VH-VL binders against q9nrl2r1430to1533. Designs and how they scored, part 44

Target 1, 104 residues: q9nrl2r1430to1533
Amino acid sequence: GGVHELSAFEQLVVELVRHDDSWPFLKLVSKIQVPDYYDIIKKPIALNIIREKVNKCEYKLASEFIDDIELMFSNCFEYNPRNTSEAKAGTRLQAFFHIQAQKL
Key: E = the ipSAE of ESMFold2; O = the ipSAE of OpenDDE; V2 = 0.75 times the mean of E and O plus 0.25 times the DockQ between their complexes.

## First folded at step 4 (VH-VL)

Design a28 (framework fv_pamlectabart)
Fold by ESMFold2-Fast, scan of step 4:
Structure a28 (fold): chain C 104 residues (1-104), chain A 123 residues (1-123), chain B 107 residues (1-107)
Amino acid sequence: as target 1 above (104 residues)
Amino acid sequence: EVQLVESGGGLVQPGGSLRLSCAASGFTFSSYWISWVRQAPGKGLVWVGEINPDSSTINYAPSLKDKFTISRDNAKNTLYLQMNSLRAEDTAVYYCAREYSSGYDYGDYFDYWGQGTLVTVSS
Amino acid sequence: EIVMTQSPATLSVSPGERATLSCKASQSVSSNVAWYQQKPGQAPRALIYGASTRATGIPARFSGSGSGTEFTLTISSLQSEDFAVYYCQQYNNWPLTFGAGTKLELK
């Protein structure tokens, strides 16, 4: 990927952050609030980390950016039961992401 | 009344591609999450992925997401599985299965299954 | 991913006997477990969901129990048509995962 793709990644991350269902994904899960999270999830990630990687030009391919976003959702679904507010927010935000990612 | 019928399986060479279809009848196809599940000969069931009613959410087993693409055509009551870069370990019977919904916003267990279609990857 | 472990791999029993099949999850899956029956050359058939609810048309001799990490399928009086492979599945978390199956065979 080039500079143009990096700009597109930045725009998409901003849209995800502003979405009503972004609240479980804005920052890394707190070890204090959720003590067992890091025992279960081995590759933690959040939108603030992905945004930093975009700004540092660490994504060379659109697939690398998409993989990090999908990892974020995968972690959500593996940790949170399917009927929780977190999992439901993740399902809706992932659907939004898939529509927007068609532009990449 | 509810029926799911898979088709498109067959013998394919390593590195090849196949597109499987699942034709649904006897229910409102457009209202259900549907999954693909595979089973290698003599082995157990392995979930491949799922798709929601409007195709806005598609989830894959993490090991398979780069190889398979799930899609659906609600006008034709048909579910698809596009399979690329096939290897010997992809040899399996592929089932489509309907996810039960009790009025929640996503699917649950598999209440109806198709008969399966056999994909054999061999040189 | 959540690993579902079924035991035994094979259970040899006679018609009229009671069979008890075990399924263990690597972490809590609440009651979100289903059981399926599969006969040779056939598609799986749903038996139980929500750990203990029988699917439509399933005979009363099939019963499920358990919650959290330990689940059991019981067939109270085996019929000849019950000899098949049985799979448990969790649908609490993605990805959806199945046990490796228990083969119920004639003694």
Scores: ipSAE 0.014, ipTM 0.707, lowest interface PAE 6.5, mean pLDDT 89

Design a29 (framework fv_pamlectabart)
Fold by ESMFold2-Fast, scan of step 4:
Structure a29 (fold): chain C 104 residues (1-104), chain A 123 residues (1-123), chain B 107 residues (1-107)
Amino acid sequence: as target 1 above (104 residues)
Amino acid sequence: EVQLVESGGGLVQPGGSLRLSCAASGFTFSSYWISWVRQAPGKGLVWVGEINPDSSTINYAPSLKDKFTISRDNAKNTLYLQMNSLRAEDTAVYYCTRGEYDYGSWTDYFDYWGQGTLVTVSS
Amino acid sequence: EIVMTQSPATLSVSPGERATLSCKASQSVSSNVAWYQQKPGQAPRALIYGASTRATGIPARFSGSGSGTEFTLTISSLQSEDFAVYYCQQYNNWPLTFGAGTKLELK
């Protein structure tokens, strides 16, 4: 995409980062704090990685950007049982993302 | 103003079925976990179950897990409770409640409640 | 499941008095306890969450305290509209559980 697409991706990432439910997604999960995470999750990703990809113009299509965000949520729901604060935060943030992604 | 309005309650015979609805307004319904809570006449509050924003996760109270089905329609801002094989012990007011996240908790507290709809199971 | 025990079942008090309601958890629930007020024929209303934080619009005479397994709801200078049933709820662990309630009644 164009400059408008890049500005839209940047704005959406900023909105996600500032959301109260972004805390499980800001940085990659620590292998030291959660040692079994990388045995279960094979394609780890977080908002800081996605933000870097946006800044480096690595997303050529909105679908590629959306795929990375959806992978982040998919990883959350795969690792975290549904009654955890992480899974509940992910569920609310994903719903917010779906509304905002309509702008793309 | 946040509002939750339940409907669909009434008198039903043992073995019968009912579908309850909860119409939500005044907030982004699609962003919240929503729960059903019931209260038998003169008794306390009992959590029935909850559903996440996209319906991919539905949790039920262990004692009720095979009895009810929770669903939602985000386009209509409406929550549903399908109740089958009803018995006298299912007589209660059924409340729709909005779940609110508290950092570090593993479940939700309920910041807003509907007025409730009465289900009476009697012959 | 975590059992929430409220005491007393009924508390008889007069307007202007202080009421203290107890809620005990069978195991630690940190500070993840909410309190609800229910008047006859009405839905419950959230009063307190996080053991001590007042919900929006709740008068200052309502205060919550406690952590771990012991929690209290205090109503200072009772008003006529405060006579109701009060429920505590833990939301630390699944499944969500409520206490059986404490009824505040006029002496």
Scores: ipSAE 0.000, ipTM 0.563, lowest interface PAE 17.3, mean pLDDT 86

Design a3 (framework fv_pamlectabart)
Fold by ESMFold2-Fast, scan of step 4:
Formats: sequence, C-alpha cells, structure tokens
Structure a3 (fold): chain C 104 residues (1-104), chain A 123 residues (1-123), chain B 107 residues (1-107)
Amino acid sequence: as target 1 above (104 residues)
Amino acid sequence: EVQLVESGGGLVQPGGSLRLSCAASGFTFSSYWISWVRQAPGKGLVWVGEINPDSSTINYAPSLKDKFTISRDNAKNTLYLQMNSLRAEDTAVYYCAREGSDYKPYGDYFDYWGQGTLVTVSS
Amino acid sequence: EIVMTQSPATLSVSPGERATLSCKASQSVSSNVAWYQQKPGQAPRALIYGASTRATGIPARFSGSGSGTEFTLTISSLQSEDFAVYYCQQYNNWPFTFGAGTKLELK
C-alpha cells in the first residue's frame, strides 16, 4: 500500500525483468505454442501483468504483491517438470526474489 | 558471509552407513539448490546429487541413486547425505556446494563450497 | 552422460608465462561451463561461469572462452599462487559432469 511500498514494488519488478532467468516469465504463455497450459493452470500470470498492476496501484499490501509473484513461480513448477530449463530458471529467479523481498 | 560447513565424516567398515551434514549460514538457504560433490584421494571431482529448495526434486548421479539419499531441513539451514552400503570406492572427501549466486545466477555452477568432510571406508 | 575431456593432464610452466587449458564436451553444453581452481588440502574455488564470466573477486588474468563443445581457460602472466589443479564442469545437463583436471605445476 503506501508510497514507499509502491516504489519498492516497481524497483523489484524491474530487477526481476532484467534478470537473465526471467525469460519464461516475461509474458503470458501462448495458447498456440502451449495448447494444454490453460487446461492445467487456472490462474495464469506473468511479469508484464504484475508490472501493470504495480503501475496502476492495484497492490494495497506487500503481501498481495508477494502473492502474485509466488503464484507466477507456483504456476511454473506446476506445469513444467522439475528437471526442465523453465523450472530451473524459475527456481533461480525465485531465490533472487526472496533475497530482494527481504528488503520490503 | 556465505558459509557451508560439512560434518559427520569418519572411518566406516564396508557395508556400514553414515549421515553427513552441511550447515549453511549467511544466505537464504531455503531458496537455493544445493549439491553434494565427492573427491577420492588424488582423484577428480564427481557430482553426487542435488536437491531443490522444497525437496520436491532430488537428482542423483545414476551410479549412486540406490545407495545415497539427499535431504534438507530448511528450518535448521542444514543439508544431509545419507550413505548406506558403503564400499571402499566410496572413500572420498564429500563437499556440499551452493548452485548459483546471490543476485544474478548464470546457470547452476557452484559458487560456494564447504571445506569437505573425509569419509574413509576400510576394514 | 556428457563426458568432459581436459587437456593437457599436466602443464609445466614458469611464472610470468601464459597458460592455456582446454576442455571439450562430448556434446553441446551451450555456454553452461564453469572452471574451478583447487589447491592441495582446500575446497574448489569458482573462477569462471557461463564459459566466460569471472566469479566475484577473481583476478583479470583469468579468462574463459568457448561455447558448444570447446572451451578454454587462459591464465595470463602466471603468479606463484596460480599453481593448482583446474577443473571444468558442465551444468547444462544432468548428471553434472567434471573434467579429470589439469594440474598446473612449476617448470
């Protein structure tokens, strides 16, 4: 919620977007390229959607922001087998997020 | 300061068992994949296996899967290696190693290593 | 499993010289190769990751290059503390595999 929190959310999303392991998370998964994704994942989300929500001041609490980012990682681990490049990128990006989120 | 400290090594009879521990400090342990790597005296490095943050994925070197079990206790910031049915060829220094970096991982290289704990399997 | 082949097994050089260490993968590992230095009685120390990126605190005389199946570690102007065993590792595929090491020794 506050001005301080909104600034921190924007900074953190930008850091995530710039991270080398952000590639699976930048945009929503394509229904054309991955037809079964939306049959398995009920609440799709991506960094571009989260950033838009930050810009529109839709997060009132830090917990709401953290929940959306954790949902993004949860979706990755649910859809992708644990030994895939996507799951590995997700695990590394989630670790980076947890370190940065300690400053929130 | 990132630290990994192995313990639990020692002399074991063939057929015996040991549990090694790796105590982590100075970083968010629960966020990292951690590997075990071993090195026989005078020989090179051999990867044993890895475990992901929530223990849902554990990968082993194919030759070691039936003998070794990797686990972790995130509340205690500790990684474990359970070793059963030990043979002379399991004699090695066992290292735990962190995969990635604090800020910008560039794949699954091992950025920090413990000092190792020696396991000697001998009669 | 991917086999990593290091050459030479032993390289005898003098301080101030350039050392070039080779690492070859049996199949493509992209740029997902790391190099480690190990001194007697010590744990390995990360030098290079992503084939060419220096790890934190590593002197500029260490440089890595390569992609796919052929990788090189170069140590420019060797210092006395650089005499150690060097290992390459691929982290592109499970199981992770290391080369057998190149021992850098004083001539």
Scores: ipSAE 0.000, ipTM 0.557, lowest interface PAE 17.4, mean pLDDT 86

Design a30 (framework fv_pamlectabart; at its last look DockQ between E and O 0.02; V2 from the best seeds 0.00; counts 0 for: pae E 17.2 > 2, placed apart)
Fold by ESMFold2-Fast, scan of step 4:
Structure a30 (fold): chain C 104 residues (1-104), chain A 123 residues (1-123), chain B 107 residues (1-107)
Amino acid sequence: as target 1 above (104 residues)
Amino acid sequence: EVQLVESGGGLVQPGGSLRLSCAASGFTFSSYWISWVRQAPGKGLVWVGEINPDSSTINYAPSLKDKFTISRDNAKNTLYLQMNSLRAEDTAVYYCAREGTDYDEYGDAFDIWGQGTLVTVSS
Amino acid sequence: EIVMTQSPATLSVSPGERATLSCKASQSVSSNVAWYQQKPGQAPRALIYGASTRATGIPARFSGSGSGTEFTLTISSLQSEDFAVYYCQQYNNWPLTFGAGTKLELK
């Protein structure tokens, strides 16, 4: 992506990180705390990894950035039952992301 | 008698739009999560999305979120599905289905289904 | 997403026989599985939810069992009206997902 695109990605990631519902997504899921996570989820990702990719200019298209954010939410909903606090936080943060992503 | 009745289906050209309605009767509509489910001719059931009682939470199937919008009007006991940018692969019978309740924040299995309304996307 | 795999795709049986239908989830869905019956030209009808609880008005010959990843629908002493397509569904995780169906047909 261009400079303007990189700035937009960084701003969106910062907004996601600051959101009250970001807590399940800030860092990769702990194997010690959740031992079966990596048996179920084959492409783990989190906001800290996405932010690092943005800072290293690894996203060439807005679609690539959006795909990684959507993968993060998809992993959350696949692993966590829909009545859990993780899934509830995920649905609210994903709705917020869709509103913010309209500017990309 | 608990009933859900869909309407609004019909023939539409590729790229077109349709709004489906689902009229509820015989129960407290405003207390239930309601889903849309579709079924292409001769194929299986595919979940489209769901909406909670107060419309604060709407969830979509990942493949359909960019073209469909679910809403409800509790005063009219009616659920809606707005469908935009329709393609041939959207040809299906569209059902609304009530999610059972266990006094939780989220719904349950589909205990009541409408009869369905056919949407055909063809030139 | 959680994949629900039903087997067999088609089961040929005669009235009075027992039919056993299988549904497997790609990961644990607890007991949050429902079974639906669908006849040609008709809407699906709820049979079982919570893996083993019969919906209101469903005859006792229909029974569900299982938890976690393996689920079974059993129809004892088949009646002529039971020949239909049967779908399993998980409602444990988003998105909600259905199996591809098992068609129960007359031998």
Scores: ipSAE 0.133, ipTM 0.789, lowest interface PAE 5.0, mean pLDDT 90
Fold by OpenDDE, look of step 5:
Structure a30 (fold): chain C 104 residues (1-104), chain A 123 residues (1-123), chain B 107 residues (1-107)
Amino acid sequence: as target 1 above (104 residues)
Amino acid sequence: EVQLVESGGGLVQPGGSLRLSCAASGFTFSSYWISWVRQAPGKGLVWVGEINPDSSTINYAPSLKDKFTISRDNAKNTLYLQMNSLRAEDTAVYYCAREGTDYDEYGDAFDIWGQGTLVTVSS
Amino acid sequence: EIVMTQSPATLSVSPGERATLSCKASQSVSSNVAWYQQKPGQAPRALIYGASTRATGIPARFSGSGSGTEFTLTISSLQSEDFAVYYCQQYNNWPLTFGAGTKLELK
């Protein structure tokens, strides 16, 4: 833990967004497209929200930033069955994140 | 005969580390997802995590991902569970279990189980 | 995570009787439910896959049914060797989760 420079978090978010498997995570799930999503997921989050928090310097510790990213993946795996494209993408993106997070 | 055999269990002090092994035989190990499942004494079954055939996907129970590491060596037909920072609540019989391949690409139910290896965390 | 709730916690039955075990998922798990039998001092044994498919070598008296959130394991006529703990499990979503088990004991 500890305070990290804004650029480190920002750079990681940029890398996540640019990843081929980021598409399920770029923005919050549509209530219209997925009517029951918010009945199941109580703490919704997405990369655009995390990016905003980074820009606002809301993360004082690296652990807080990591927790939000992990929550994002947790939500995906909670809602989406294992064989869905979303779950598959999430699995790969999370693996990528874990590697990059080691640099924090 | 299809078989999984766990080893490496034993007594360890709190904060200690231990690595479990699961030796597979009688089937093409490199074609299967394999899970670890643990069971505290007198309690139910709890999924620990899983690893896919080529190790490109490793999933953990959320509460364990920070201190447990799953890996495999397909050349040795062996699954591993590295456990760090062990606590009393980690005391359990640890099973390796094969996920069948008949239902989906991510494996299905646990069709083969080892006999388990006991890990006791106590001062 | 998806919570699997088994009921009853303990079921007392006599040999030859019918046993019905319930498993409820907190959200739909399709048919991706397995049932396991565990006897004292032994590893679990798979009974049912895909909610209703018997594993190889499992006697016909064991049957599974259900989809979505409601699942049932039925033993049509209990044999002495059937007294054990039975677990349901979903493998539809991560993390994989088990029910707390139903202990089937001799009445």
Scores: ipSAE 0.021, ipTM 0.706, lowest interface PAE 4.2, mean pLDDT 92
Fold by ESMFold2, look of step 5:
Structure a30 (fold): chain C 104 residues (1-104), chain A 123 residues (1-123), chain B 107 residues (1-107)
Amino acid sequence: as target 1 above (104 residues)
Amino acid sequence: EVQLVESGGGLVQPGGSLRLSCAASGFTFSSYWISWVRQAPGKGLVWVGEINPDSSTINYAPSLKDKFTISRDNAKNTLYLQMNSLRAEDTAVYYCAREGTDYDEYGDAFDIWGQGTLVTVSS
Amino acid sequence: EIVMTQSPATLSVSPGERATLSCKASQSVSSNVAWYQQKPGQAPRALIYGASTRATGIPARFSGSGSGTEFTLTISSLQSEDFAVYYCQQYNNWPLTFGAGTKLELK
């Protein structure tokens, strides 16, 4: 919604990007490095795309923003076995997100 | 009291086999990933492998794959390490170690260690 | 596999002094580093996880820092019980790997 909400979304995305466990989520997974990723994940999304959507005011509701962030984590857990570095990073970043999202 | 207790170590000849056990108590064993870690006398720690709660995922250090087999019996709260084709360089204290859960402040680090059991491979 | 390089191999210090232990990863491990203390004849003990978070019951004189490839364990105002071997460990990638250890000994 309002400009205050957009500032809050940008602030949260910046904090997610700065987090040490953000590395699997900064940009879309490379098809070359991970050839089967897009056979499994049909709704890919990453922090750089979410940040662009915030900058373009594409989120009308906080729930839409939260849904994209949760989709990002859901994709991570669907593709990666739990013992992988990506899945472990995802669980820690998601926990951080839930704490920070209480400020919205 | 949360505890891991290894047993089954001893003296074995080169080429022999040995089965180690790790008995868990004081926590829900079936909810945790557990690892084996070894330490040769006077040397550093070396990860051997790990097993998830339902045994669907078992990972090994590449140099030990096919030689060692990790298993668990959740009904007995026991982790096992089957060691085959043993050589002198397998002489070490063998520890079992519990990985912390994502809900624990330890994360995936080893938060509980057993006392270790010594395996000596000698002619 | 990721090589964890610890330095120095041995550090001779006196009680009350500050010790700084280094751990370098051969590639980024994010903040997925733990530190362990091991005294002679004993099992390792978790000190730090997530590069900088103290494990439960660990005194404030132990602190960790770093991200990516470079990590530091600092022990301020050393106590007599702190003379031990310290290992760093990455849990970012399979296989899990430890450094070779830094022995902290009484000077």
Scores: ipSAE 0.000, ipTM 0.554, lowest interface PAE 17.2, mean pLDDT 87
ESMFold2 (binder alone), look of step 5: mean pLDDT 90; pTM 0.927

Design a31 (framework fv_pamlectabart)
Fold by ESMFold2-Fast, scan of step 4:
Structure a31 (fold): chain C 104 residues (1-104), chain A 122 residues (1-122), chain B 107 residues (1-107)
Amino acid sequence: as target 1 above (104 residues)
Amino acid sequence: EVQLVESGGGLVQPGGSLRLSCAASGFTFSSYWISWVRQAPGKGLVWVGEINPDSSTINYAPSLKDKFTISRDNAKNTLYLQMNSLRAEDTAVYYCAREESYGYDLYGFDYWGQGTLVTVSS
Amino acid sequence: EIVMTQSPATLSVSPGERATLSCKASQSVSSNVAWYQQKPGQAPRALIYGASTRATGIPARFSGSGSGTEFTLTISSLQSEDFAVYYCQQYNNWPLTFGAGTKLELK
């Protein structure tokens, strides 16, 4: 155990979390604040859940990790109209992810 | 009159690359979002992606973002689509289409080019 | 992604008749729906945007209606040049999505 170099997945998740446009993605959407979200989005996910899966070594392949990140963006664009701050943050963060994911 | 003219289509081998161009005239190209839309033979319309006036925002269909890159050169009034790792299912007519807009709100496509055919075959 | 479902897939009508084409969204898209006409070998042509606003140069026989999830394109007094494939599109959410089209054919 102990302190050692982070896995590639953990490093990438940390970079996403620290990005200015991560605010819509940090944790699951609140059912109290957004009551219809879970009627529309069938597979909710967020960066805190993805990070937990990384820490528990639940991703066997890089493709599985990438699929979860892409699901997170897909959910954002499906729920949020194009002209919203959420959708705009999502497009910028997804572009950042695409560049960073080239090393996976 | 508003015109969009696509070019650069042709026959490519599977795994190959191709760059399409869309030449715009008759309007202030630098003020409009422009999309790429494709249509496989005998099939429906499929959105590929879009680019805003200053290239600060580029959005792609999720299934295509790893293969295609959209760019524009406002000085030349030209839009580009770089296509890499082409497969048989990428065979389609590729259209560029101008997005109707008012302020920051985006609408559907008001003008389309005639399209350029890309055939991916050995 | 938002799925747009058009019905019928094919509609057989005669000139002078009225055609009604349906488009349904898998979730609300407000009024952010456009309709396009495509003839064989040609690019699509804009007909309607904002669910009900006719594009420039489009004849009054074309009308659109609907909001939320249910949308309709109506063509009154069909002309011979109206036989084509018609596509609906939502532009409310990314990715932009089209219906599979309705083919309007001569009876």
Scores: ipSAE 0.014, ipTM 0.740, lowest interface PAE 7.1, mean pLDDT 90

Design a32 (framework fv_pamlectabart)
Fold by ESMFold2-Fast, scan of step 4:
Structure a32 (fold): chain C 104 residues (1-104), chain A 122 residues (1-122), chain B 107 residues (1-107)
Amino acid sequence: as target 1 above (104 residues)
Amino acid sequence: EVQLVESGGGLVQPGGSLRLSCAASGFTFSSYWISWVRQAPGKGLVWVGEINPDSSTINYAPSLKDKFTISRDNAKNTLYLQMNSLRAEDTAVYYCTREGYSDYLSDYFDYWGQGTLVTVSS
Amino acid sequence: EIVMTQSPATLSVSPGERATLSCKASQSVSSNVAWYQQKPGQAPRALIYGASTRATGIPARFSGSGSGTEFTLTISSLQSEDFAVYYCQQYNNWPLTFGAGTKLELK
């Protein structure tokens, strides 16, 4: 991966963070607020962690970046029932991500 | 009466692409979520994905999202499944299914089409 | 993803008997479970949704029960047309997942 590729990852993460439906994904789920989360979800991740990895140049391939974003959505859908505001926000943000990811 | 009729199945070579259609009649197509479900010969049912009335939300099975694209044309009462990079394991009967209204969740499949067979073989 | 496990894989029964089919979820799916019947060469047909509500036109001999992780489909006084494969499905979480099916066959 080149400098242009890293810029594209940063641009995409910024677009996700600014989206109205990013609120469930901005930071790791609180164990105090959701005590059983870490019993169910074995690979927790959030946009702040992904952004840090982008800034530290830890993604060598677009596929690695995409895998982390998809893991974030997969965790959301695994934990949250479909009729919750979290799951609904996740489906809309994931659709937005798939459109934006086409430019990677 | 409610009807869903799939078409576009057939023999396709490994690595090839195919687009399936599902023609809906007998109900207000634009008001319903519609799903694709597949079944390999002699095997069980596997959910492929779903699309909401206005196409703003499309959900896929995680193993299939990189290969398949679901779309719909409400003016034509038609649902589509674009299938790319097909492999032998994609050989299956593909069903389109209407998600029934179930007290605020429309995720159970109240009506099914007859299915269209996709065979991926050299 | 949530795994749905059906048992037995095959159930051999005679007409007039009661058949009981089991479906277990790997984690709680509330009551958001449906049951489908499939005959050879045919599309599946909805039998039960919401764990216990019969779909339109389904005979009273079909009943569903359960919540959380354990679900049962019961067919009382089995008829000859009931020999088919039965699938359970959870629609509580994405992705939607089906059990592998129970084949109901003539003894």
Scores: ipSAE 0.015, ipTM 0.718, lowest interface PAE 7.0, mean pLDDT 89

Design a33 (framework fv_pamlectabart)
Fold by ESMFold2-Fast, scan of step 4:
Structure a33 (fold): chain C 104 residues (1-104), chain A 124 residues (1-124), chain B 107 residues (1-107)
Amino acid sequence: as target 1 above (104 residues)
Amino acid sequence: EVQLVESGGGLVQPGGSLRLSCAASGFTFSSYWISWVRQAPGKGLVWVGEINPDSSTINYAPSLKDKFTISRDNAKNTLYLQMNSLRAEDTAVYYCAREGIYDSSGYDEYFDYWGQGTLVTVSS
Amino acid sequence: EIVMTQSPATLSVSPGERATLSCKASQSVSSNVAWYQQKPGQAPRALIYGASTRATGIPARFSGSGSGTEFTLTISSLQSEDFAVYYCQQYNNWPLTFGAGTKLELK
């Protein structure tokens, strides 16, 4: 629950952003490019939003941070058909996250 | 003849662990995605997870990913489901099911062949 | 996750009648819907995939239709061996999800 915990969250977000499969998750989905996204996804989130929440000390518990990351992946799989590059990237990045999250 | 045969089910106490196996024959096992699907007594079908041919991609139902692990051994034509921290709610018949018809657009990821299932009972 | 809703939960019909089973997705799943038949004590059997394509060996009396969010399985001229539970499934998005099933029973 302090600076040490926030540094761990910051490091993990940075590792996710650097991953080759982060491209669908870097920022919120564009309404212009994907007009129906926000009709389907009711709790949108992306790595830039999560990083901002980390920087503003909005996560009280590691579980809250993990829940937001998992929501991001859940949204990806809900919106994107499973054979899309977005869904495949999400699957690989989620597996990477689960390995890295063991260090939290 | 495509066959999938599950084994390893049985009675286990709450908090216990079990490993299920699915032995495949009659097709090139190493070329197919395979899923685990479970069915509680008198209830419907619930997808557990899937694994791709080379084990580089494993997808789980979100509610089950923290207690179940899917793996495969292509040399033995066998799929596995490791189940940990079992609760009464995990009591079910567990099926392995083969995904997909191949076409020029890829896979149709419906379940074309199913095993007969193996019963897991979690009870004290 | 995408929720698949089947109706009715139970359908009582007589041999020779037509049965119509409904399956609704909480969001569009294109045509990526399959139907399975399950008889007591048996594994499920694939009937229809791609919303309307019959699986190998499935009799012509079984037909599927629909796209997007509304799907129907129709069994014309019911035979005695058709009394079973029928499940729809979407394979468009992860996680893969099934409907709760429709039980076809003798009237």
Scores: ipSAE 0.013, ipTM 0.725, lowest interface PAE 8.2, mean pLDDT 89

Design a34 (framework fv_pamlectabart)
Fold by ESMFold2-Fast, scan of step 4:
Structure a34 (fold): chain C 104 residues (1-104), chain A 124 residues (1-124), chain B 107 residues (1-107)
Amino acid sequence: as target 1 above (104 residues)
Amino acid sequence: EVQLVESGGGLVQPGGSLRLSCAASGFTFSSYWISWVRQAPGKGLVWVGEINPDSSTINYAPSLKDKFTISRDNAKNTLYLQMNSLRAEDTAVYYCARESGYDYEGLDDAFDIWGQGTLVTVSS
Amino acid sequence: EIVMTQSPATLSVSPGERATLSCKASQSVSSNVAWYQQKPGQAPRALIYGASTRATGIPARFSGSGSGTEFTLTISSLQSEDFAVYYCQQYNNWPLTFGAGTKLELK
């Protein structure tokens, strides 16, 4: 009975991916390009990982899905200084997410 | 004289709501990011959130984003904090504070001007 | 979130002495650290920003230093009006975070 719930998660992830400010979040940060990232961020996540979890029916509750999206934003703000394009994109995408998440 | 003056605090029961105001004078309010900071009795300072000049960007402390809403009215030189679903843990003096160099992004986000604070008491 | 750790929690000193207050960040915050002074019943007052720049009107006896993860506030030749609580704050990353404070008290 969670088929409709999965469709709602998939739709929201697709809307996030299509947003102009999604670029820092599409894939996991490269360890080669950013060597210290995984020393600072202990629970890395990205939209491609979240989408895969949705497609494999790994979210049993809407709160679990929301927690993973919030973790993604939390990681962005913890790693990236406030004045960076990454952090600024993150604040705008997070605001968009909060509006869309009201549908869940 | 550059100043910020908070108002709207008081006694409220758990589950209640309050709207705080912060009136600015002596500077171009519409050019500055402004933050809310709270302090529980005998405790340290905790950042609540911030709002940019045109209200297009509002950032919150992660634990508070679902219960507090920051807004501003530049025509009235006033900042607001809407507080809903208040709990005993929200008892604090609430300060508004100006971010000194944030009229240009990334230059300086330190709080150079603070209001006197307004006390919110949530009691059962 | 970035955790700011201040030490000691309380520092007992006499007027005319030098006080050194420490602040450590859980990860690098560059030089984006501010220091605030708070007296009982009063709002905080800005002392230092950018780790080492004195705010307008702050006496030269207050100095800040450090970068990355370790920061220091030094008060040379303490005056009676300097006994207060001092907070460090990082503004490098969201959310903005404060240390728990160091209380400077009379010996």
Scores: ipSAE 0.015, ipTM 0.747, lowest interface PAE 6.5, mean pLDDT 89

